# VH-VL binders against q0aze0, part 106

Target 1, 268 residues: q0aze0
Amino acid sequence: MKIILVNNRFKENTEKKAQEIAGQLSALNVEVIIDNGLDEPYAGTVDFIMVLGGDGTMLRAARRYGQRAIPVLGVNMGTVGFLSNIEINELAEYLPLILREEYSLEARMMLEVAVFQQQSLLTRVFCLNELLLRSNSPRMLSFALEISGQKLEPYRGDGLIVSTTTGSTAYSLSAGGPIADPQLDAFIVTPVASHIINKRPLVVSPEREISLHLLEEREAIIGIDGQIKMDFGAENRVLIKRAPHPLLMVNLKAKPFFTSIDRSLQRQ
Below, E stands for the ipSAE of ESMFold2; O stands for the ipSAE of OpenDDE; V2 stands for 0.75 times the mean of E and O plus 0.25 times the DockQ between their complexes.

## First folded at step 4 (VH-VL)

Design k17 (framework fv_ragifilimab; at its last look DockQ between E and O 0.01; V2 from the best seeds 0.00; counts 0 for: pae O 12.0 > 2, placed apart)
Fold by ESMFold2-Fast, scan of step 4:
Formats: structure tokens, sequence, C-alpha cells
Structure k17 (fold): chain C 268 residues (1-268), chain A 124 residues (1-124), chain B 113 residues (1-113)
């Protein structure tokens, strides 16, 4: 068995814990590849991906490996999150189940984001939560939204979020978007601080293609999962569609989504 | 060991073009963006542009957009930067540099590994 | 364009003493969503390319000695060398990667007194 162990190089105890776990797995005749984010994603065949950290580390792992149809387990290190399944202090208890492949998989849709300058592809990234288009200055944006070739009336405001259902509890929620069952596949399109009173969040088929571009010269950014930032200008266009493969998330223990989100909202 | 090896020094007349090469080794060439930066003698660093070596997609500094052309040859893991209509103030050391994190991230990371530099002298 | 301004242009510090170099951006390079500052520091010795020291304003590149530290947020940043060594004589550059065009400070030349 070959496992990729993903950790967050920017958190002090995560690197030490990753090395401890790698040693434990190696002692059980498991090949371990440590991914701390510095090198390119491991290109070889692997059986399992174990993510040590919070939701942020899981989002990074999903971008790097989510399109490979490999089981991904989130192991929480400290803070409660929506993307982790077990706690670090539970890992020893669940490790035999992992090695015997005794777990279920939950498929989570991902976005494919392609950013162009004119006709040139600048970058293509995959993400689990959302793409954010946001103004990078005090000036509001004027931008065009097209859904499967249908041109909507121009948007005016601070920005727009295009989210997966998994991302419905992330930035989209803060911007007034709906809470969506992550078992559903859909794009959620949520305006950010809209200057138009009646702009509502849209829930659209995941088979649709969404494009965005600026209608005026403005400084703007594209944000991916709240972690990656790209500048975005009038010469740029972004194309968003459903990624070819969903992220396969490992379930070792039940984590009831609705009671978890309800509890989180009560703490607000 | 990651290495970026650039072509040798060039002397050009005003109005000519120069093409600098940068060969990557010790890593997957198509997995990392390649940046081009120049430094005039005694001056600061100036960004020229970035290329995605997998797709060939480019973003240029507007200052160089009409004269600079960045390309890649994936079969030999080599990036090129051509600067046309050279002026005396184009005299500089030209560097290629690799983004420090792997992936398809657009301009989201600093420069990690740098080539040794190519001195281009433009003299009448 | 984001203008990066370093101070001082040159600095002479005795061996073993603290060196402080400042960098100011004309607009914020802090991304609120990830709480990261898109600011780097490079070290450049004569005849050599720049070497990455610090990224995300305060994260040391692997292999960089602990005496180097970065601090600051938004528009005001500092590179500190807590105990100057002879090998630290170089020009230091700050750079923003918040937006294109990517821009650098003019450089600070650090010399031994």
Amino acid sequence: as target 1 above (268 residues)
Amino acid sequence: QVQLVQSGAEVKKPGASVKVSCKGSGYTFTGYYMYWVRQAPGQGLEWIGVINPNSGGTTYNQKFKDRATMTVDKSISTAYMELSRLRSDDTAVYYCARVFESGSYYLDTPFDYWGQGTLVTVSS
Amino acid sequence: DIVMTQSPDSLAVSLGERATINCKSSQSVLYSSNNKNYLTWYQQKPGQPPKLLIYWASTRESGVPDRFSGSGSGTDFTLTISSLQAEDVAVYHCQQYWSTPLTFGQGTKLEIK
C-alpha cells in the first residue's frame, strides 16, 4: 500500500506529526510519500491520501490530487472543520480500517477553473469550495456573467462567488448564499455586496458552463478556495465548469452535516 | 537538484533582436511557471513576464508586451525570451526564474530557483 | 502599478549587530481571505542571481538561517538580521506578488562597518 501524507508546512507541529505518522505507517509496511506543498504533486500511482490538518489543508490536497479518483481522508489537527472525518487522536484506532479498505466514499463535485488572457490559457486549477471574483480597489466592479451562453444583465458590486455545494458553508454562506446539501451537485452563484438590491443567489445545473469577464478597466482578483489569488483585468476571462472527477472523501465515522452546520450557526 | 541554465552573453546593435534560452533540469519542467526578470547595471529588478510551460499561455508586463515574446520547447525542457527592437537602455542581465510551488497557480507564488543570468549588451 | 519603496538605500552595520531594512508598498498586499501578505525578500550578492529568503512576508525559505526574519502586514514590512555575519553582505530586495506587473523595491545595500 502506498499513501500520500499531506501536511501544512506553515504549521509548527504539523510537520513533526506528519513525520511521526509516516514512521508508524512505514513500520506497518506502508510506503509513505510526504507532500508538504513545496514539490509538484506526486505523479506515481497511490492507493490513499491522508490529509493532516484543518479544512485549508484538505482544500489544498483536493486541488493537487482531487482529479485522480484516489480516496482522501481528512484528519483534523485541533480546530473543528467540515472537511475532516476523524481527529488526530483517533487515527491509531481507525488505521486498521484504512489498511483493510473498510470505509465508504462520498463523492464531492469540484470546479474546473480556466483563466485566459485573450485566447491564451494562463492557468487551469481545480477547487473544492469556490471561485471568488472581487474588486481589488474601492471602485465597484461591472462584470458580465454568462451561463451556458446566456448573457445575464450586467452585475455591479464588489464581486461574485461561484461555489460548489461543498463550498455553500464557506465564503458563499458569509455572502448570503444558501446552505446546500453537499450530496447535491450544483453551482451556487452568490453576489458579494451587490449594489443592485434584487440580485439573488442562483442555483444552477452543474452541467452548465459559467464565464466571467470585466466590462470596465478595474483592478480585480480571482480567489480560489480562499487560498490562491490571481489578478484579473479587462483582458482576462474565466471559464468555470464541473471538474471531470469528483473528490472521493473517506467516511470512517458518521458526521451528520445538518446537525453540524446547525450547531455552527448557533455559535454565531 | 533543480537547475536553470541560461544561454551565454550577447552583444547586439540597436534595432536588433535577442533570444535568451533557459533550460530546466532536476524537476518536471511543465509543472512550474517560468518567469523572466531583468536587471540593468546598478539598477533594481524588473519583471518582464510569465509563461505556463505546459500550455504556452503568457502574461506580459505591459512595458514589454509589444517587444517581448516568451515561448517553450517542452521536448528539451527549455524556455525562451525574445526581445525585439533593442535600445541601449535594454542593456541588462536577463534572468529566468521558476515559481517556488508546483502547480497551475497564476502568479500566486514568489520566484524560487533562478538561472545564472544572461548579460545582453546593446551598444551602438 | 504597485510601487515598492525600500529604506534605507544603503546600510552599514557592525558584525554581530542587528540590521533592519524596511519596505513599503503603495497599496495593501494582504489577502483577507487567507490572511497572507504577498510579499517576498531576496538576497543578491554581486554577480549572482537573487536568492529567496522570505515569502508570505514572514515565512523563511528552507535553509535560510534563523537570524533572518520578516515582519509586517498590509503596506509596511521589515526584514531583520538579528546578528550580522560577514556572509550577509549583499543587496536585499523586496517584491510584491499581489498583482501584475510584479514589482520590486529599489534594493538596500548592506555592508559591514
Scores: ipSAE 0.472, ipTM 0.774, lowest interface PAE 3.3, mean pLDDT 87
Fold by ESMFold2, look of step 6:
Structure k17 (fold): chain C 268 residues (1-268), chain A 124 residues (1-124), chain B 113 residues (1-113)
Amino acid sequence: as target 1 above (268 residues)
Amino acid sequence: QVQLVQSGAEVKKPGASVKVSCKGSGYTFTGYYMYWVRQAPGQGLEWIGVINPNSGGTTYNQKFKDRATMTVDKSISTAYMELSRLRSDDTAVYYCARVFESGSYYLDTPFDYWGQGTLVTVSS
Amino acid sequence: DIVMTQSPDSLAVSLGERATINCKSSQSVLYSSNNKNYLTWYQQKPGQPPKLLIYWASTRESGVPDRFSGSGSGTDFTLTISSLQAEDVAVYHCQQYWSTPLTFGQGTKLEIK
């Protein structure tokens, strides 16, 4: 059995823990690949992915490996989040189930994002939470949104978020979008500081194709999962689709979503 | 491990074109954006543009957009930058550089490996 | 365009002493969502290409001695060499990669006093 351990060597001192876990697994004849974010993603066949850290580390793992349809387990190392399933001190308890491949999976929709300059593909990226289009200057944007070829009236404001249901509790929430059950598949389209009062958040079928482009020359950026940033200008266009594969999140321990959200709202 | 090897120095007349090559080895060539940067003698660094070697997609510094052309030949892991209508102030060392993370996104990571540089001298 | 301004243009520092180089960006290069500053420091010796020292304003590249450190956020950044060595004589450049066009500071020449 081959497992990838994903960590972030700059956060939570996860490097030491990853080496410790790798040693334990190697003693059980499990081949372990450590991905600390600095090297190429492992390209070979793997059976399981273990993410050591918080939501940010899970987001990176999803971008690197989510399209491989491999079970991914979030292991929390101290920060409160929505994407971990077990705590680090519980790992030994659950390890037998992991090794026997006896766990349930929850599918989480991902976005496929393609950014073009004119006719040329600049990049294609997958993300778990959201794409953000926002102004990179004090001036607001004027931009066009198309949904499956249906052209909406122009938007004016600071930007737009296209989120998964998993991402509904991230930036989309702060911008006024709804909290969505992550077991649903949908796009959530949330305007950011819209100058047009009637531009409400939209919940859109995951089978739709979403396109964005600027209607006038302005400095803008595209943000991906709050971690990746790209320039976006008048000669760019972005196309957003449901990714071919969902992230397959391992569920070893029941994690009640709705009570977790309620507690988070009380604290923050 | 990773190496970027550029073509040799060139001397050109004003109005001519130059095509600088940059061969990458020791890594998956199509997995990393390639940047072109120049440095005039005794002066600072100036970005020319970037190419996605997998798709061929390009973005140029507006200053060079009408004179620079970046291309790749995937079969030999080689990037090219051609600068046309040369002027004496195009005299510079031209560098290729790649981003340091595979699958890196446009503008997400800095340049970790640079070619050795190609001196282009434009004189009448 | 984001203008990068370094200071000083040159400095001379005695062996074993601290060297400090400043870089100011005309607009913020901080992405608050990931808390990263899109700022890089390079070292360049005569006749050589630039060498990456520091990225994300404060993260040392692999193999860079710990006497090099970067600090700052938003628009104001500092490269510090805590104990100057002979091999540190070079030109140092800051660079933003927040937005295109990518821009560099004019460079700071560091010499032994």
Scores: ipSAE 0.308, ipTM 0.730, lowest interface PAE 4.9, mean pLDDT 87
Fold by OpenDDE, second read of step 5:
Structure k17 (fold): chain C 268 residues (1-268), chain A 124 residues (1-124), chain B 113 residues (1-113)
Amino acid sequence: as target 1 above (268 residues)
Amino acid sequence: QVQLVQSGAEVKKPGASVKVSCKGSGYTFTGYYMYWVRQAPGQGLEWIGVINPNSGGTTYNQKFKDRATMTVDKSISTAYMELSRLRSDDTAVYYCARVFESGSYYLDTPFDYWGQGTLVTVSS
Amino acid sequence: DIVMTQSPDSLAVSLGERATINCKSSQSVLYSSNNKNYLTWYQQKPGQPPKLLIYWASTRESGVPDRFSGSGSGTDFTLTISSLQAEDVAVYHCQQYWSTPLTFGQGTKLEIK
């Protein structure tokens, strides 16, 4: 068995814990790689991914390794979030189960985000939460939304969020989007401060494709999971699809998602 | 000021259960891990377990894993430690204790504040 | 498990004299990345809970008199009271918080000679 530990190099406690866990796993003849903020994702094969930290670390890990269809366990280190399954103080208890592969997997849909410059692909990213298009100025954007070839009326506002159901409790929620069951596969399209006050979020089938482009020359940005930022202009187009592979989240401990929503949201 | 106030002394028969409470005040209750430690008469300190008051996540000393249960009631900033199947060697003063700094991993810092202790006597 | 062993179990020291208590861990509690020792000293007086004295092996908690000092690294640690005062009569405990389970020494009873 080969395990990669993903931690946050800017948080000392996660680094320390990674070292401890690495030692423990090594003593059990488990090969361990530590991604302490590597410049590039580890290129070798791994059997299990353990994320030490909060939601941000999980999002990063998902983008880095999620496409490999490897079990990913979120281990929370005292933060508030939705993406961790167990607490760091519970890890010792569950480690034997991990090593024996006595756990269930929950498939979480990811986004495939492709950004184009005219006909040229600029970047393609897989992400767990959302794609954000927003104005980079106090002025509103005018942009076109197309869903499976169906052109909607032009949007005017600060921006738009295309989120997974996993991401429904992230920025989409703050923008007025619905809370979605993470076991459901769907796109959530949430307007950000639309000039149409009653413009409602859309819940879209994961089988559809979503396209965005600006209708005027404005400065905008694309944000991915709140961690990647890139300039977006009139010559750019975004294509969003369901990623070909879901993130396989390890479920060691049952978490009552709906009964814990209020608790988690109150502390964010 | 930070205070941890525990429930009063308990006298139990062997085989019974005891539930000790620990109320935190003067700080954000959910922001600090709560530890439980006991001390038998004339003996050293023994770690029982730790709970995250925010998430409810727990870990136990393997010695107590099958008998100890830690819980919290966030609405009243109170942590609980229940020990079942009591025996004479469970006679001890039980303490709740707090991590040193808010937001710290529970293994990163020492215990800065302690409850006054709860004497649990197990006798036939 | 990391075993913590204190020495001596008890000692008597005259007022104004130096008191030295040792604590040994079965494995190192030094983290090389931050060069910190995950070792704590507590003072416990009769009928009271432990009181934090020293953490990170050598850092005094606020309000702790200067006569208390912690030293050592890796597996060997020492608590020193440079000039024993009457109020220093207590049981002293060392504790590691490097890994679970958290473990304590057996305690050292310090009395006035």
Scores: ipSAE 0.007, ipTM 0.475, lowest interface PAE 10.3, mean pLDDT 90
ESMFold2 (binder alone), look of step 6: mean pLDDT 91; pTM 0.934
OpenDDE, look of step 6: ipSAE 0.000; ipTM 0.480

Design k18 (framework fv_ragifilimab)
Fold by ESMFold2-Fast, scan of step 4:
Structure k18 (fold): chain C 268 residues (1-268), chain A 124 residues (1-124), chain B 113 residues (1-113)
Amino acid sequence: as target 1 above (268 residues)
Amino acid sequence: QVQLVQSGAEVKKPGASVKVSCKGSGYTFTGYYMYWVRQAPGQGLEWIGVINPNSGDTTYNQKFKDRATMTVDKSISTAYMELSRLRSDDTAVYYCARVFESGSYYLDTPFDYWGQGTLVTVSS
Amino acid sequence: DIVMTQSPDSLAVSLGERATINCKSSQSVLYSSNNKNYLTWYQQKPGQPPKLLIYWASTRESGVPDRFSGSGSGTDFTLTISSLQAEDVAVYHCQQYYSTPLTFGQGTKLEIK
């Protein structure tokens, strides 16, 4: 059995803990690859991915490996989040179940984001939470949204979020988007500080294609899962589709979504 | 409202293959594992394998590994189990069942729903 | 492979009386880390698929009457029907889900005297 351990080099003790766990797994005849974010993603075949950290580390793992249809387990290391399933101090308890492949999988849809410049593909990125189009200056954006060939009336404001249901509790929530059951597959389209009073969040089929482009030259950026940032100008267009494969998240422990979000909202 | 509806009875000669279908409705098809189990006349239940409808990943009983193939068609919410090189002792009712993987201790256990069964008769 | 053995092969019980069915596994199905027994009981009526009655050795499935109870740990398990009703006539199967391959007992036929 071959496992990738994904950790965050910016967290205290995560590298030491990753080495500790790798040693334990190696003693059980498990081949271990450590991905701390410094190198390219491991290109070989693997059986399981264990993410040691918070939600940010899981988002990176999903971007790097989510399209390979490999089980991914989030192991929390101190910070409360939505994407981890067990705590680090519970890992020893669950390790026999992991090695025997005795767990269920929860599919989480992902976005495929393609950015073009004058008909040329600049980049293609996968993500778990959202794409954010945002102004990079005090000036409002004017932009066009097209859903499966249907051209909507122009948007004016600070930007737009196109989110998965998993991402409904991330940036989309702070911008006024709905809280969505992550078991549902849907795009959530949430305006950011719209100047047009009647622009509301939209919930649309994940089979639809969403495209965005600027109607006026502005300083804007595209943000992916809050981790990738790229410049976006009037010559650019972004196309958003459902990714070919969902992220397969390992469930070893009940983590009730609705009570978790309810507690989070109470603490705000 | 959860239902698993299987294909109709089949009669096959030894050496042939049979493909049984199982159509799920009333739930998110890709959210639950699908087991295949058979029962020979007057005998106990025998597990064939499990498939993850979302990924297509399979785990087979070693007894059936060389002859059984489990697949899914997500567009029509249907799982399939094909058994090749049939022998007379493969005569059985074949069932599909919707369950979580058994090792998931802390997850909500879903209700165990079974298809109505498909009788496969292998006779020379 | 874990071998599941049920006893008796068949039994006849009068209406309102207690029925007891036993199931023995060749290896322990108790997982020490969570202290759970990976054992289920199914009811199967003629011409029908099996119906889940009990999981984790002693937890009743929703909608199953309280006259059905499961007990035991490790290798020795019992299904008890405290007061037999006419609709309880069926074959009962135990199953382990501790390890693959998943294995079932041979079944116990329950009939009315």
Scores: ipSAE 0.000, ipTM 0.351, lowest interface PAE 21.5, mean pLDDT 84

Design k19 (framework fv_ragifilimab)
Fold by OpenDDE, second read of step 5:
Structure k19 (fold): chain C 268 residues (1-268), chain A 124 residues (1-124), chain B 113 residues (1-113)
Amino acid sequence: as target 1 above (268 residues)
Amino acid sequence: QVQLVQSGAEVKKPGASVKVSCKGSGYTFTGYYMYWVRQAPGQGLEWIGVIYPNSGGTTYNQKFKDRATMTVDKSISTAYMELSRLRSDDTAVYYCARVFESGSYYLDTPFDYWGQGTLVTVSS
Amino acid sequence: DIVMTQSPDSLAVSLGERATINCKSSQSVLYSSNNKNYLTWYQQKPGQPPKLLIYWASTRESGVPDRFSGSGSGTDFTLTISSLQAEDVAVYHCQQYYSTPLTFGQGTKLEIK
């Protein structure tokens, strides 16, 4: 078995823990790779991904390795979030199950985000939470939303969020989007400060495709999972699809999602 | 280890063109945006543009949009920046630079690796 | 365009003393979605390309001595060298990468008094 440990290079405690865990796994004849902010994702094959940290670390790991359809375990290290399954102090207890592959998997839909300049692909990213289009100035954006070839009325506002159900408890929620069951596959399209006062979020089938582009020459920004940022202009287009592979999240311990929502959100 | 090696110094007449090369090694060349920056003698740094080698997608500083052309030869992991209609105020050291993360149009990462620079002198 | 302005243009500091360089942006470089300041500091020695020192306004690049620190948020930023060493003589540049075009300060030349 080969395991990659993904930690947050900006948090020394996670690095130290990764090294410690690597030692333990090595003693059990498990091959271990540590991604402590590698310049590039580890190119070799792995059997299991262990994320040490919080939701941010999980999001990064998902973008880096999620397309490989490898089991991903979130191990929380004292943060508040929705993406970890066990706590760091529980790892020793569950390690035998991990090594024996005695766990269930929960498939979480990811987004495939493609950003174009005319016909040229600038970047393609798989992400777990959301794509954000927002103004880079105090001025509102005017942009076109197209869903499976259906052109909606132009949007005017600060921006738009296209989120997975996993991402429904992230920025989409702050923008007034609904909380969605993570076991449901769907797009959540949430306006950000729309000029239309009661512009409602849309829940869209994962089978559909979403396209965005600006209707005027304005400075805008594309954000992905709150970690990737790029400029977006009138010559750019963004296409959003369901990723071909979901993130396979390891479920070692039952998580009471709905009973813990209020508590978790109050802590943010 | 990551290395960016640029072509040698150039001396050009006003009105001419110059093409500077930047060869990347020690990393997946097509996976990282390549930025171009210049620095006039005794002056600050100035951003010229960026290219994504994989697709050839480019973004230019509007100041250079009509004169600068960025290209890549993926087969030899080399990026090129051509500047036309040269004038004396184009005299500068030109740098290629890479960002930290791969496969994304990252504006949220700094330039972590730089070429050694190419001096371009424009004089009559 | 975001205009970056450094102060002072040149600075002379005695060995072992604190050096402070300021950088102001014409608009905020704080990204509300991730609460990060898209501000970088570089060190440049003669005949060399810039070297990354600080990014996200306050995060030190690996290998950078602890005496270097970045602070500030929004439009006002500061690079501090707590105890100036001889090897710290260089030109220092601030840069915003909040939006294109990417822009730099004019640079600050730091010398030993």
Scores: ipSAE 0.015, ipTM 0.518, lowest interface PAE 9.2, mean pLDDT 89
Fold by ESMFold2-Fast, scan of step 4:
Structure k19 (fold): chain C 268 residues (1-268), chain A 124 residues (1-124), chain B 113 residues (1-113)
Amino acid sequence: as target 1 above (268 residues)
Amino acid sequence: QVQLVQSGAEVKKPGASVKVSCKGSGYTFTGYYMYWVRQAPGQGLEWIGVIYPNSGGTTYNQKFKDRATMTVDKSISTAYMELSRLRSDDTAVYYCARVFESGSYYLDTPFDYWGQGTLVTVSS
Amino acid sequence: DIVMTQSPDSLAVSLGERATINCKSSQSVLYSSNNKNYLTWYQQKPGQPPKLLIYWASTRESGVPDRFSGSGSGTDFTLTISSLQAEDVAVYHCQQYYSTPLTFGQGTKLEIK
C-alpha cells in the first residue's frame, strides 16, 4: 500500500506530525510519500491520500490529486473545519480501518477552470470550493456572464463567485449565497456587491458551462479556493464547468453537516 | 539534478533579431512555467514574459509584446525567446527561470531555478 | 504597474554587524484571501544569476542561513542579515509577484566596511 501524506510546510506542527505518522505507517509496511506543496504533485500511482491540517490543506490536496479518483481523508489538526473527517488524536484508532479499506466514500463535485488569453489556453485548474472574480481597485467591474451560451444582462459590481455546493459555506456564504447540501451537484453563482439591485444568487445545473469576461479594461483578479491569484483583464476569458471526477472523501465516522454549519453560524 | 542550460552569447546589429534557447533537464518539463527576464549591465532585473510549456500559452510584459515571441519544443524540453528589431538598449544578459506549477497558477511560487544567462550585445 | 523601490542603493556594513535593506511597493502586495504577501528577495553575486532567498515576504528558502530574515506586510518590507559574513557581499533584489508585469526593485549593493 502506498499513501500520500499531504501537509503544510509553513506550519511547523503539521510537518513534525507528518514525519511521526510516516514512521508509524512505515512500521506497518506502508510506503509513504510526503507532499508539502512545494514540488510538483507525485506522479506515481497511490492507494490513499491522507491530508494533515485544516480545510486549506484539503483544498490544496483536492486541487493536486482530486481528479485521480483516489480516496482522500481529512485529518484535523485542531482547527474547526468542514472538510476533515477525524481528529489527529483519533488517527491511531482508525488506522486499522484505513488499512483494511473499511470505510465509505462521499463524492464531492469539483470545478474545472480554464483561463484563456486571447485564443490561447493560459492555464487549467481544478478546485473544490470556488472561483472568485473581483475588482483589484476602487472601481467596480463591468462584466459578461454566459450560462451555456445564454447571455445574461451585464453585471456591474465588485465581482462574482462561482461555487460548488461544498463551497457554499465558504466565500459564497459571506457574499450572501445559499447554504447547499454538499451531497447535491450544482453551481452556485453569487454576485459580490452588485450595483444592479436585482442580481440574485443563481443555482444552476452542474452540466452548464459558465463563461466570464470583462466588458471594459479594469484591474481585476481571479481567486481559486482563496489560495491562487490570477490577473484578469479584458483580453482574458474564463470557462468554468464541472470537473470530470469528483473528489472522493473518506468517511470513517458520521459528521452531521447541518448541525455543524448551524453551530458555526451562531459563532460567526 | 535540475538544470536550465541556455544558448551562447550573441552579437547583433541594430534592427536584427536574436533567438535565445533554454533547455531544461532533471525534471518534468511540462510541469513548470518558464519565465524570461533580462538585466542590462549594472542595472536591475526586467521581466519579459512567461510561457506554460504544456499548452504553449503566453503572457508578455506590454513593453516587449510587439517584439518578443516565446515558444517551446516539448520533444527536446527547450524554451525559446526571440526578440526582434533590436536596439542598442537591448544589450543585456537574458535569463530563463523555472516556476513550479502546482497544477494551478504560474504566480503561486517564485523563481526557483535560473539558467546561467545569455549575453546579447547589440552594437553597430 | 507596481513600482518597487529599494533603499539604500548601496550599504557598507562591518563583519558581524546587522545589515538592513528596505523595499517599498507602490500598492499593496498582500492578498487578503490567503493572507500572503507576494514579495520575494534574491541575492545576486557578480557574473551569476539571482538566487532565491526569501518568498512570501518572510519564508526562508531551504539552504539559506538563519541569519537572513524577511519582514513586513502590504507595502513596506525589510530584509535583515543579523551577522554579516564575507560571503554575503552581493546585490539584493526585491520582487513582487502580486500582478503582471512582474516588477523588481533597482537593487541594493551590500559591501563590507
Scores: ipSAE 0.070, ipTM 0.636, lowest interface PAE 7.1, mean pLDDT 86

Design k2 (framework fv_ragifilimab)
Fold by ESMFold2-Fast, scan of step 4:
Structure k2 (fold): chain C 268 residues (1-268), chain A 124 residues (1-124), chain B 113 residues (1-113)
Amino acid sequence: as target 1 above (268 residues)
Amino acid sequence: QVQLVQSGAEVKKPGASVKVSCKGSGYTFTGYYMYWVRQAPGQGLEWIGVINPNSGGTTYNQKFKDRATMTVDKSISTAYMELSRLRSDDTAVYYCARVYESGSYYLDTPFDYWGQGTLVTVSS
Amino acid sequence: DIVMTQSPDSLAVSLGERATINCKSSQSVLYSSNNKNYLTWYQQKPGQPPKLLIYWASTRESGVPDRFSGSGSGTDFTLTISSLQAEDVAVYHCQQYYSTPLTFGQGTKLEIK
């Protein structure tokens, strides 16, 4: 058995904890690869991915490995989040179940984001939560949104979010988007501070293609999962579609989504 | 293990073109973006552009877009930067550098490995 | 373009003493969504390419001695060498990777007194 341990070296003590866990797994004759986020993703075959950290570390793991159809377990290191299944102090209890493959899987949709300059593909990236288009200056953006070739009336405002259902509780929620059941597959399209009063969030089929481009020369940024930033100008366009494979999340312990979000909203 | 090895020094006349190569080894060549940066004698570093080795897609610093051409040959894990219509103020050491993170252009990652540099001298 | 300005242009510090180099950007390089500063520091010795020291304004690259530290946020950044060693003689460059074109400071030459 071969396991990737994903940690974030920017979070204190996660590297030390990853080394400790790798030693424990190696003693059980498990081959371990440590991924701290800076090197290229491990290219070989693996059986399981264990993510040590919070939601941010899980988002990175999903971008790097989510398209490989490998079970991914989120292990919380004391940070609050929606994407972890067990706490670090519970890991020893659940390790035997992991090694015997005694768990269920939940599929979570992902976005495929392709950025073009004219007809040339500049980059393609996958993400679990959302793509954010926003202004990089005090000036509002003017931009076009097309859904499966249907051109909507121009948008004017600070930007736009295209989110998965998993991402409905992330940046889209803060911008006024709906809370979605993560078991549904859908795109949520949420305007950010639109100057046009009647622009509303849209919920669209995951089979749709969404494209964005600027209508006026402005400085803009594309953000991916709140972690990756790319320049976006009038010569660029972005195409968003459902990724070929969902992220396969490991469920070892019941974590009911609706009661969790309800408690979080009550505290905030 | 990771290495970026550049071609040797060049001496060119004004108006000529120069093509600098950068061969990557010890990593998956198409998994990392390649940046080109130059440094004139006694001056700071200046960014020329970036190329995605997988797609061939490029982004240039506007100062260089009329004269610079970046290409890759995936079969030999080599990137090229050609600068045309050379002027004396193009005399500089030219570097290739890789930026981690496949699938993104202007990443939240630094230049982690640099080539040794190629001195290009433009004189009459 | 984001303009990067370093100060001082040159600095002489005695062995074992603290060296401080400043870098200012013409606009913020803090990305609010991830709370990260898109700023790096490089060390360059004569005849060599730049070597990455610090990224995200304060994160040391693997293998870089702990006497090197970065601090600051938004537009004002500092590189500190807490106890200068002879091998630290070099030109130090700051760089922003917040937006294109990618831009560098003019460099600070560090010398031993």
Scores: ipSAE 0.028, ipTM 0.594, lowest interface PAE 8.1, mean pLDDT 86

